# Designs tried in a protein design chat: VHH binders against q68dx3r342to642. Part 9

Target 1, 301 residues: q68dx3r342to642
Amino acid sequence: RDLCVVLLNGQHLEVKCDVESTVGAVFNAVTSFANLEELTYFGLAYMKSKEFFFLDSETRLCKIAPEGWREQPQKTSMNTFTLFLRIKFFVSHYGLLQHSLTRHQFYLQLRKDILEERLYCNEEILLQLGVLALQAEFGNYPKEQVESKPYFHVEDYIPASLIERMTALRVQVEVSEMHRLSSALWGEDAELKFLRVTQQLPEYGVLVHQVFSEKRRPEEEMALGICAKGVIVYEVKNNSRIAMLRFQWRETGKISTYQKKFTITSSVTGKKHTFVTDSAKTSKYLLDLCSAQHGFNAQMG
Short names: E, the ipSAE of ESMFold2; O, the ipSAE of OpenDDE; V2, 0.75 times the mean of E and O plus 0.25 times the DockQ between their complexes.

## First folded at step 1 (VHH)

Design a63 (framework vhh_gocatamig_d2)
Fold by ESMFold2-Fast, scan of step 1:
Structure a63 (fold): chain B 301 residues (1-301), chain A 118 residues (1-118)
Amino acid sequence: as target 1 above (301 residues)
Amino acid sequence: EVQLVESGGGLVQPGGSLTLSCAASGFTFRDYALAWYRQAPGKKRELVAGINTGGSTVYMDSVKGRFTISRDNAKNSVYLQMNSLRAEDTAVYYCAVYDFGSEYTDYWGQGTLVTVSS
């Protein structure tokens, strides 16, 4: 049976499996193929409505596969079963990562999250990160480059929304001039600088999921951010997230679920905050994700 | 502590000249690129001129031929000589470390106001 796993470098792996194969077995095969040694930071996820949902290692593939996959997985008319190798647990500083390949995977994930607008930051930082990615991938500004001709595609380095606001020409000019004036830093060193910049962002390492407030109108959109440090409550407005409240784990009391409701209690105020998800399964997932992130934070010390 | 201090801003008539200075401390000045940015009311901050460690320069099209950026490594200073000033040059001018890939790339000065008015 065929399963496609998308790697952070853009590679698509076709994984052979059977009806009894588990997520954990696929994860082990994929990470072994990719030569990853520091496995604790990674997980396999499926994507639903542009959000990643991490899968437990004990889950059997046939329970999460598209309809018909278990019967005749090699039929061309069957839905493609796609999973993603993603970083689930984010370290506060790249110096905690022992292997260069692990650091490279963090770079690829954060670069992709910036481009796909899963990780937000201000315009100045976005331009800086684009230049750092150019240094990492191209090295120093090309000496033979003619001023008016682009040597890169802006959409590969700068998010679409910023290109739309600034225009492609202004982005091209600004990034090219910044690259021309940049340091001789390149390769892994440029990637490490990219990591250092992104690791200082408020939204670094935050896994975001759509929710609705029980206290507000049903159509009002919110999001929960779950990370190593705790939970962030966002209001979603004009395709942007505004942090309304941040709970550190030490400030977080009971977290519970009931049907499609997810409730977090402040240990400081005793107040309960209830959010509505699309399903009981999603609410239970958020609870499990909170437990996993809290446990990861405790392991880091 | 990395510190950038701008000076030389002021009120000048159209066609006049000003020299902006930026004094740097807290890092090995000679090893980093420096740039001048400006921000006019209601507009975003834009790159005006930059100079790298080797002395190579870049300029925004609208200031090319009128502005000159230079550096003095002995004095840890970068300068912006502004000639033939126009009303559209009115802005707060900022000095910045511009060497992406160094640990000082995010450091900015407090700015100096330049007003071109008759």
Scores: ipSAE 0.000, ipTM 0.255, lowest interface PAE 14.4, mean pLDDT 83

Design a64 (framework vhh_7b2m_4)
Fold by ESMFold2-Fast, scan of step 1:
Structure a64 (fold): chain B 301 residues (1-301), chain A 118 residues (1-118)
Amino acid sequence: as target 1 above (301 residues)
Amino acid sequence: EVQLVESGGGLVQAGGSLRLSCAASGFTFSDLAVGWYRQAPGKQRVVVASITEGGSTKYSNSVKGRFTISRDNAKNTVYLQMNSLKPEDTAVYYCAAWGYDTTYYDYWGQGTQVTVSS
């Protein structure tokens, strides 16, 4: 049976497996193929409603596979089983990473999260990150550049929402001019600078999932951000996230779930904050993710 | 304010050597990557060599084996030793530092002229 794993560099790996194969077996095969040594930071995830859900290593593939995968050993285009290799645990500084390939994976993940609007920052920083990515991936500003002739595609470097606000032409002109005036850094050095900039962002390393408050209408979107430092409660408006509450792990009392409900208790105020998810499985997942992130924080501190 | 000052440039004959220095004032190199860049008249400014905060070095193919970059954090200075100089090495040489936690723009020096006569 065939399984497709999407790597951070965009490569799609066809992995041979059977109904008894575990997520852990696939993870080992994929990370071995990708030559990764620092495995602690990575996980395999499936995507549902534009959100990534990390899988436990002991999970059998048949439990998460699309319909027909168990019954039909041949892959069909309409029923492709796809998983993603992603970073689950984010270090505060790239200097904590021992291998250059691990640092490169962090660059690829943050680069993709910026472009796909999973990592939020202001317009000025988005343009600077785009220029750094252009320097890292394209190289130096072209020697014989004609202002009327484009040498890159803006949609490969700048989020669609910013292109819509500024217009494609203005983005192209601004990014080209910034690239011309910027340092002619080596690709690897441009990637490290990209990492330094993103590590300073409030949303760096935050894993975000849609939720609803019991007190709000279902059409008013909220999100929970779960990271090494704790939990963040967001109000979502126009694909932008506004932090409403922040709980450091030491300020977080009991976290509990019941059916579709996920509850966080503040250890400082004693107040309970209850959120509604799309399923009991999602609520349980958020609880498990909180435990994993808290454990990671304790290990790195 | 914050300033990078290059020195050591001059006129040398082909096959000669020069040692460039880059001194920082108003900040410390210790946690920064530092690079040497050059720009010939009418050409783009291109990277020549770089050194990370950990001391790892990179060189452009055109200077590999001839140039050596090094750092002395105690003196807050970065050096570029240039050996076996060629006329094609003629350019203004610039020092740049990057990696500040609150700044994503590079700091640049004013440049120092290197002229290699044939």
Scores: ipSAE 0.005, ipTM 0.411, lowest interface PAE 10.4, mean pLDDT 84

## First folded at step 2 (VHH; framework vhh_gocatamig_d2)

Design b01 (at its last look DockQ between E and O 0.74; V2 from the best seeds 0.00; counts 0 for: pae E 2.5 > 2)
Fold by OpenDDE, look of step 2:
Structure b01 (fold): chain B 301 residues (1-301), chain A 123 residues (1-123)
Amino acid sequence: as target 1 above (301 residues)
Amino acid sequence: EVQLVESGGGLVQPGGSLTLSCAASGFTFSDYALAWYRQAPGKKRELVAGITSGGSTVYMDSVKGRFTISRDNAKNSVYLQMNSLRAEDTAVYYCAKEFGYDSLTEGYYFDYWGQGTLVTVSS
């Protein structure tokens, strides 16, 4: 059977596997192909409702594959079974990464997260990051460039929402000028600067999942952010997330799931905070993710 | 801060007995499940035994009938009595505290590992 794995560089890999193959097997095949090192930071995920869900290495593909996958090849076009190689564990500093390729993967991940607005960033930093990305890819500002003929597409470097607000032309001019005036920083050095800037963002390394309050007040959309440091409870309004509660792991007494409910008990106050997910599977996933992130933090600390 | 300190490890002959202790601090001991894990050289860490806050116990198959997990809430301690020890029981043994619980699978998640105590079973 065939499945597609999307790498962080945008490459689509067709992976041949058996119906009994595991996520781990696919992961190993893909990472070997891509010559990736420091595999502990990576994971395979599937996309559901614009969210990424990491898969356990021991999970058999047949358990997560879309309907009809086993019957390949099919005469009719069906949705391709697609997985995504993603960074699962985010180090606090890129200096902890041993390989340049790994740092590059982090750069790619964060670029995607910024562009796709999974990682919040203010306008100023967004423009800065855009310029850094240009420096990484183009080096110095092209001196032969005619301003009327853009040397890049703004949508590749600036989030759509900001382009909409500023207009494409304004973004093009502003970013081009910033690039022209930028210091001699290019290639890997520019990527490292990009990492440095993004690692300072409040939502750096935070994996965000939509949840609901237990009482499901229509006006209250919430999200849980899970990261190496703990759990963040967000209130979601419009296109912004406001951190309402933070649970460091040391402040977390128990995490429990019951059907669709995900509950965090504070070790400090004893208070239980219950959230509702879309399924028992999702609630368990969140628990698993918490456990994994906690473990990662323990290893890095 | 959660602290788990294991003790009682050592060298023992096959067929011998050993009792491991874990002193816990930094949390309300009686409210949490506890577990013993072990890691042999070149192998993954594995659950040996678990005990819930209510006193229910679970064991890996290979140690059933030989090992007994118990807890003393008054002393904030968990114990692993190991009898009829075998060479394959050689490992570093770790005490762990409950991190979470999933009702669907009725599974406990353990974390907050101690430094471990080495148990060597050899003639």
Scores: ipSAE 0.841, ipTM 0.933, lowest interface PAE 0.4, mean pLDDT 93
Fold by ESMFold2, look of step 2:
Structure b01 (fold): chain B 301 residues (1-301), chain A 123 residues (1-123)
Amino acid sequence: as target 1 above (301 residues)
Amino acid sequence: EVQLVESGGGLVQPGGSLTLSCAASGFTFSDYALAWYRQAPGKKRELVAGITSGGSTVYMDSVKGRFTISRDNAKNSVYLQMNSLRAEDTAVYYCAKEFGYDSLTEGYYFDYWGQGTLVTVSS
């Protein structure tokens, strides 16, 4: 059977496996192909509704494969079986990463998350990050060409929502001017500054998942941000999220799940905060993700 | 903030006894499950014994009949009475508090840890 794995550099790998193959076997093959050595930060995920859901290494591929994948070795279905190599655990400082290739993967994912609007920041920072990505690829401003023709496509560096608000022409001009006036910085040095800027963002390393309020009918849209430091509760309006509560792990009494319900009990206030998910499977996934992030935080301290 | 402080570890002879204590703070003790885990040199951490908020207990097979877990909700403490100690019981013992619970699988997540207390069984 055939499985597509999307790497952070955009490559699509075709991985051949049997029906009883595990996620772990695929992960090992993919990370070996990518020459990654610091594997503990990475996982394989599937995408559902623009959200990534990480898989346990022992999970059998047949449990998560689309309908029909099991019956025929190379039969295509309406839904192709695609997984993503993603960073699950974000270090507090890129200096904790021992290998440049690992730092490059962090850069690639953070850049993609900025462009795809999974990681939010203000317009000034979005432009700065676009220029840093441009510097990483091109180095200094190419003075021979700017008067005549553009040397980059704005969509590769600036999120679509900002381009829509500013127009492509204005974005092109502003990014070019900022690039022209920037200090000489290229390659890994630009990527490290990109990482330095992004690691200071409030949503850095935050894995966001949609949930709903239990307390109103119809249920209000909310989101949970799960990261190494704890859990962030968001209210969601017009696909824009506002942080309402934050729970550090030390302030979290426990997390409990029952069917579609996911409950955080504060050890500080004793108050229980209950959210509704789309399934018992999702509720347990969020508990497992919280447990994993809590464990990662402990080993980083 | 959740805190767990173990005590009572030490050096004992085979066949001896030792009582471990864990003082807990930063949460409503009576509402949560507690557990003892241990980690021998070069081995993975393993569950030794657990006790639910309601007082139900579980033990790993190798310690059943020798070890007793108990809790005192008035003192916010959980204990591990270890009898008939063997060389194989040598490990760092950790007190753990329930981090999470999934009611459908009845699965406890014991992700809050103390610093550990060393138990050495040798002559």
Scores: ipSAE 0.445, ipTM 0.771, lowest interface PAE 2.5, mean pLDDT 87
Fold by ESMFold2-Fast, scan of step 4:
Structure b01 (fold): chain B 301 residues (1-301), chain A 123 residues (1-123)
Amino acid sequence: as target 1 above (301 residues)
Amino acid sequence: EVQLVESGGGLVQPGGSLTLSCAASGFTFSDYALAWYRQAPGKKRELVAGITSGGSTVYMDSVKGRFTISRDNAKNSVYLQMNSLRAEDTAVYYCAKEFGYDSLTEGYYFDYWGQGTLVTVSS
């Protein structure tokens, strides 16, 4: 049987597997193909409602496969089993990464997450990151380029919402001018500066999932951010996330789930904060993600 | 409603073997960690072995190499294979289901318990 694994560079790998294959076996095959050596930071995930859900290595593929996958699926593009190789654990500083290829993978994911609006930041930083990405791909501003002829597509470097707000022409002009005035950084050096900038962002390394308050109206969207440092409670307003509460692991007592409910009990105040998810499985996943992130934090010191 | 039913306990001689079984209902079995605890008369309840949803295991030092925890998701069951039994293994053995995660202890805590099954190791 076949499944597709999407890599951070955009490649689609067709992976051969059998009925007994585990997520871990696929992970090993994919990371070997990608020549990754620092495997600790990576995981395989599936996408549901535009969110990534990481899979345990011992999970059998047949338990998560689309209906009919076990039964000789049709050889059509519309009947595919797709997983994603993604970074699950984020280091606070790229200098902790030993291999340039690992640093490149971090760059690719953060670059994509900015572009696809999974990682938010202000307009000034978005433009700066777009210029750094241009320097990573094209190097210095092309001196031979005729004015008014674009050498890049704005939508490949700047998120759609900012393009809509500023207009494509204004973005093109500002990014091109910033690129022209930028330093002679390119390739890996530009990628490392991109990483340095993104590592300072409040949402760097935060895995975000939609939730609802138990006591609020269903239309009042919230999100939980789970990261190496702890849990962040967000209120979602006008396509931006506002951090309302931050729980460091030391400040977080017990985390429990009951059906669709996910509850954090503060060790400092004793208050219980209950959130509602779309399913019991999602609530349980969030608890397991908390356990995994805390374990990672403990290992890194 | 969560229900855990233990079986397989009994009287065995030192050096003998027993297999404990726990049949679970009332939850999506494959999604939760399960554990075996034991309590001897006059002693505190202690964790003997645990198994995560993904199959990772943990064991108390005194039973490592002698006991094996396993699960069968198709049968909604968890097992404890006990070999080379010693007099100090005499206890009531309880099956437990994960309730949550305690960040202060860096571990899962278990808050759904069965009725227990008695294991007596004696000649």
Scores: ipSAE 0.417, ipTM 0.711, lowest interface PAE 2.5, mean pLDDT 86
ESMFold2 (binder alone), look of step 2: mean pLDDT 80; pTM 0.810

## First folded at step 4 (VHH)

Design c01 (framework vhh_gocatamig_d2; at its last look DockQ between E and O 0.82; V2 from the best seeds 0.00; counts 0 for: pae E 3.0 > 2)
Fold by OpenDDE, look of step 5:
Structure c01 (fold): chain B 301 residues (1-301), chain A 123 residues (1-123)
Amino acid sequence: as target 1 above (301 residues)
Amino acid sequence: EVQLVESGGGLVQPGGSLTLSCAASGFTFSDYALAWYRQAPGKKRELVAGITSGGSTVYMDSVKGRFTISRDNAKNSVYLQMNSLRAEDTAVYYCAKEFGYDSLTGTYYFDYWGQGTLVTVSS
């Protein structure tokens, strides 16, 4: 059977596996192929409704594969089983990473998250990060370029929403000028600065999932952010997330699931906060993710 | 702040007995399940025994009939009575507190803050 795994560099890797293969087996194949180190930070995930769900290593692929996957080879793209290599655990500082390749993978992950607008960033920082990415990939501003031909595509470095607001031409000019005026920082050094800037963002390392209030009010769209530090409750309005509540792990008494419901109890106030997910599977996933993140935090502390 | 402090470990002969104690603070003790974990050298940490807030208990198969977990809510303490100790029971033992609960499967998740107590079973 064939499985497609999307790497952080954008490469699509076709992995041959058996119907009885596990997620762990695929993970090992992928990480070996990519020659990755410090594997503890990585995971395989599938995409559902524009969200990524990490998979347990012991899970058999046949249990999560789309219909028809067992009957391969199928030539139709509609039945492609696709997984994503992603960073699951985000360190507080890139200095905690031991290998340059791992730091590069973090760089790639964060670039994707920013570009795909999973990680919110203001306009100023977006432009700055765009320039840092150019420095990382191109080095200094290319002086010998033909003026009529851009040396980069704005959509590769700046989110679509900002391009739409500023226009592609303005973004091109502004980012090019910023790059031209930038200091002699390139390659790995530029990536490290990129990491430094992104690690200061409020949503750095936060895995966000849509949830609903227990009262199921349409006007109350919410999301849960789960990270190494704890759980964040977001109110979602006009495609923006506002942090309403924060539960550090030390402030978290209990997390429980009941069918579609996910409940977090404050150890400080004793108050219970209940959210509704789209399935019992999702609520359990969130609990598992909390446990994993809490464990990671404890290990790093 | 949640604190778990283990005690009672030591050197014991095969067939001997030990009682481990864990003193808990920083949370409403009676509302939480508690557990004992152990980690032997070169091995992963494993659940040894658990006790719910209601007093229901669970044991690892290898310790059933030999170990007994109990709790004293008045003293905010959980205990592990270990009888008929074997060499394979040698490990650092950790006290754990309930972190999460899955009602569908009845699965408890635990976390721990203690430094552990070493139990060595040797002739």
Scores: ipSAE 0.559, ipTM 0.820, lowest interface PAE 0.7, mean pLDDT 92
Fold by ESMFold2-Fast, scan of step 4:
Structure c01 (fold): chain B 301 residues (1-301), chain A 123 residues (1-123)
Amino acid sequence: as target 1 above (301 residues)
Amino acid sequence: EVQLVESGGGLVQPGGSLTLSCAASGFTFSDYALAWYRQAPGKKRELVAGITSGGSTVYMDSVKGRFTISRDNAKNSVYLQMNSLRAEDTAVYYCAKEFGYDSLTGTYYFDYWGQGTLVTVSS
């Protein structure tokens, strides 16, 4: 039986497995192939509605596989079984990572999340991060560069929304100029500077999931961000997220679910904050993700 | 309607073994953590063992190495295998379903659903 795992470098890895294989067995095979040693931070996830859902290691693949995967008399173009190797737990500082390959994986994911607009930051920082990625992946500004001739594609370094807002030409000019004036860092050093910049962002390490307000639905779109430090409540407008509330773990008190509802009871105010998800399974997943993130925070602190 | 029905209790001599079973209905069993609690006469109710939806387990210090909690999602059942039983293990054992997560304690909190099953360890 065939399973595809997408790695952070964009590589698609074909994994052989049987009907009794577990997520953990696949995780071990994939991380061994990628030569990763610091496994604590990583997990396997599936993607649903543009969101990643991490799988527990004891889960049997047949329970989450597309219909017909267990039988597999023939391949179907519509029912491919795809998982993603993703970082589930984010350290506050890259200096806590002992291996360069682990730091490189953090760079790849943050780079990809910025580009795919899963991690938001202001225009100035987006341009800075694009230049750092150019330094890391391309090296120094080419000496023979003709000002009107492009040497990179803006869409590989800057998110589409910023390109649309600024225009591709303006982005190309700004990034090229910043690159020309920058030459101190390349390779791993540029990646570490990229990590340092992203680790200071409010949304660094936050796993975001769409929810709705219990009081007003569906007109009021919201999101929950779950991370090592706690839970963030976002209001979503015009494809951007605004943090409305932040709960540290000591402030959340009790978290419960009922059907499609996910409720946080503040230990500070006693107020109940209830959100609606797309399913009872999603609400329960969010509660389990909170438990996992809190456990990670306790382990690191 | 959430229902948990305990069974398997009985009288056993010190050093003996028993297996407790809990049959569950009224919820999607595989999505929730389950636990075994016990209460001895005149004492507070205490958590003995827990198992998450993913199969990770937790045990009270005094039962580690002697008790094993397990689940069968196909049968909607959770089990407690008790070995090397001691007089101090004498109690009514209750099966409990996860109600939520308490971030102040860092643990899942549970509801009781059933009459319990009596375990008596006596010579």
Scores: ipSAE 0.531, ipTM 0.792, lowest interface PAE 1.5, mean pLDDT 86
Fold by ESMFold2, look of step 5:
Structure c01 (fold): chain B 301 residues (1-301), chain A 123 residues (1-123)
Amino acid sequence: as target 1 above (301 residues)
Amino acid sequence: EVQLVESGGGLVQPGGSLTLSCAASGFTFSDYALAWYRQAPGKKRELVAGITSGGSTVYMDSVKGRFTISRDNAKNSVYLQMNSLRAEDTAVYYCAKEFGYDSLTGTYYFDYWGQGTLVTVSS
């Protein structure tokens, strides 16, 4: 049996496994192929409704595979089984990463999250990050510009929503001019500055999941952002997230789940904040994610 | 913030007794489950005993009948009475407070920890 693992550089790997194979076995094969040494930051995830859900290493592949995967060992167009190698735990500063390959993976995921609009920032920062990515790949501004074609495809460096607002031509001109005026950074040096900029963003390292208010109002959907520092409660309107409340782990008395309900109890006020998820499994997943992020935060101290 | 301070560890002969105590602060003690965990050299941390806010208790098999967990809500303290100690009980003992509870599995998450107190059982 075959499954596909998408790496952070965009490569798709076909992994051979059997019905008894676990997520951990696939993770070991993929990380060995990628020559990764600092494995504790990474995990395998599946995507559901545009959200990534990380898998435990003990989970058997048959429990998460699409229907038909076990009946037809060969891949079919309807039963493709795809997992993603993703970073689950984000360090507060890239200097905590010991190997350059690990820092490169952080750069790749953050760049992809910016382009896919999973990590938001203002227009000025988006342009800055695009230029840093150009510098990482090409170095200094090329002196031999082709008049009929740009030296880069704007879609590879700037998110689609910004291209739509500015037009592709204006983006090309602005990014090119910023690249021409930028200091001489290249390769890893540009990637490190990219990391330095992104690690200061409010949503850096935040794993966002859709939830709803306890009163179930269709127009008032919400989200929980779970990260090393704690939990962020967002109000979601018109595809925009606004942070309404933040819980550092020290301010969190406990987190409890009951059926589809996920409740945070403040240790400071004793107030309970309850959210509704799509299933009891999702509620438990969010509790497990909170526990994992809390444990990671203790290690970062 | 949540603080848990263990005391009462030490050196004891096989068959002896110790009482561990844990002073808690930074939360409404009576509302939360508490537990004792231990970690022997080279082994994973394991649950020794737990006590719910309502007073229900659980024990690992190897300590049943020898260890008793109790709580004093007026003193914000949880205790572990350890009798008939064996060499296998040698470990660092940690006081822990409930971080979460999942009703789907009936599982308590004890993710708030003290610094630990060493118990050594030797001839």
Scores: ipSAE 0.428, ipTM 0.780, lowest interface PAE 3.0, mean pLDDT 87
ESMFold2 (binder alone), look of step 5: mean pLDDT 81; pTM 0.800

Design c02 (framework vhh_gocatamig_d2)
Fold by ESMFold2-Fast, scan of step 4:
Structure c02 (fold): chain B 301 residues (1-301), chain A 123 residues (1-123)
Amino acid sequence: as target 1 above (301 residues)
Amino acid sequence: EVQLVESGGGLVQPGGSLTLSCAASGFTFSDYALAWYRQAPGKKRELVAGITSGGSTVYMDSVKGRFTISRDNAKNSVYLQMNSLRAEDTAVYYCAKEFGYDSLTGEYYFDYWGQGTLVTVSS
């Protein structure tokens, strides 16, 4: 049987396996193919409703496969078994990474998170990051460039929401001008500058999942952000996320689940904050993600 | 809604064996860790053995090599095989389901939903 694993460089890797194969076996094959040595930071995830859900290494593929995968159905877009190799644990600074290939994977992940609007920041920083990506991929501004002719596609460097707000033409001009005036960093140096900028962002390394308040109307959605530093509670309005509360691990105390409910009890105030997810499985996943992220933070601190 | 029903307790002589069973219902059994706790009269409850959703196990030092925890996800059951029993193993044994995670201790914690089963080891 076959499944597709999407790598951070955009490559689609077809992995051959059997019905007894585990997520861990696929992870080992994929990371070996990608020549990764620092495996601690990476995981395999499936995507549901634009959110990534990381899989345990001991999970059997047949348990998570699309309907009929065991029976080898005809391969259509509806029956494709797709997983993603992604970064699950984010270091505070790239200097903690031993290998250049690991740093490159972090660059690719954060680059993708910016474009897919999983990592938010202000307009000025988004433009700066786009310019750094141009420096990494094209090097210095082309000396023979005709000012009226584009040498790149804005949608490959700037998120769609910013293009919509500024217009494509204004983004093209602004980014090209910034690229022309930028410092002479290229290749890996530009990638490391990109990492340095993103690692200072409040939203860096935050894994976000949709939830609802126990007492709010169903139309008023929220999100939980889970990261190495703790948990962030967001209010979602007009397609934007606004941080309402930030809990460091020392402040979360006890975290519990019951059916579709996920509860954080503040160690500081003793107050309980209860959220509703789409399923008991999702609530349990969030609890396990909190445990994993806190364990990672303790290991690195 | 969550129910844990223990069975298999009884009276045995030192050096004997018992198998405790816990039948679970009201939750997705395969997704949660399960544990066996025990409490002797006048003593605190203590974790005897635990098993994660993935099958990894943990044991109290005094029972390592003598007790074995296992689970059967198809039967929604967790078991505790107790060998080479000692008088000090005399206690009420409780089956517990994972309830949450405590970030101050870095450990998962369990809530007790069973009535318990009495194990008496006497000569």
Scores: ipSAE 0.516, ipTM 0.778, lowest interface PAE 1.8, mean pLDDT 87

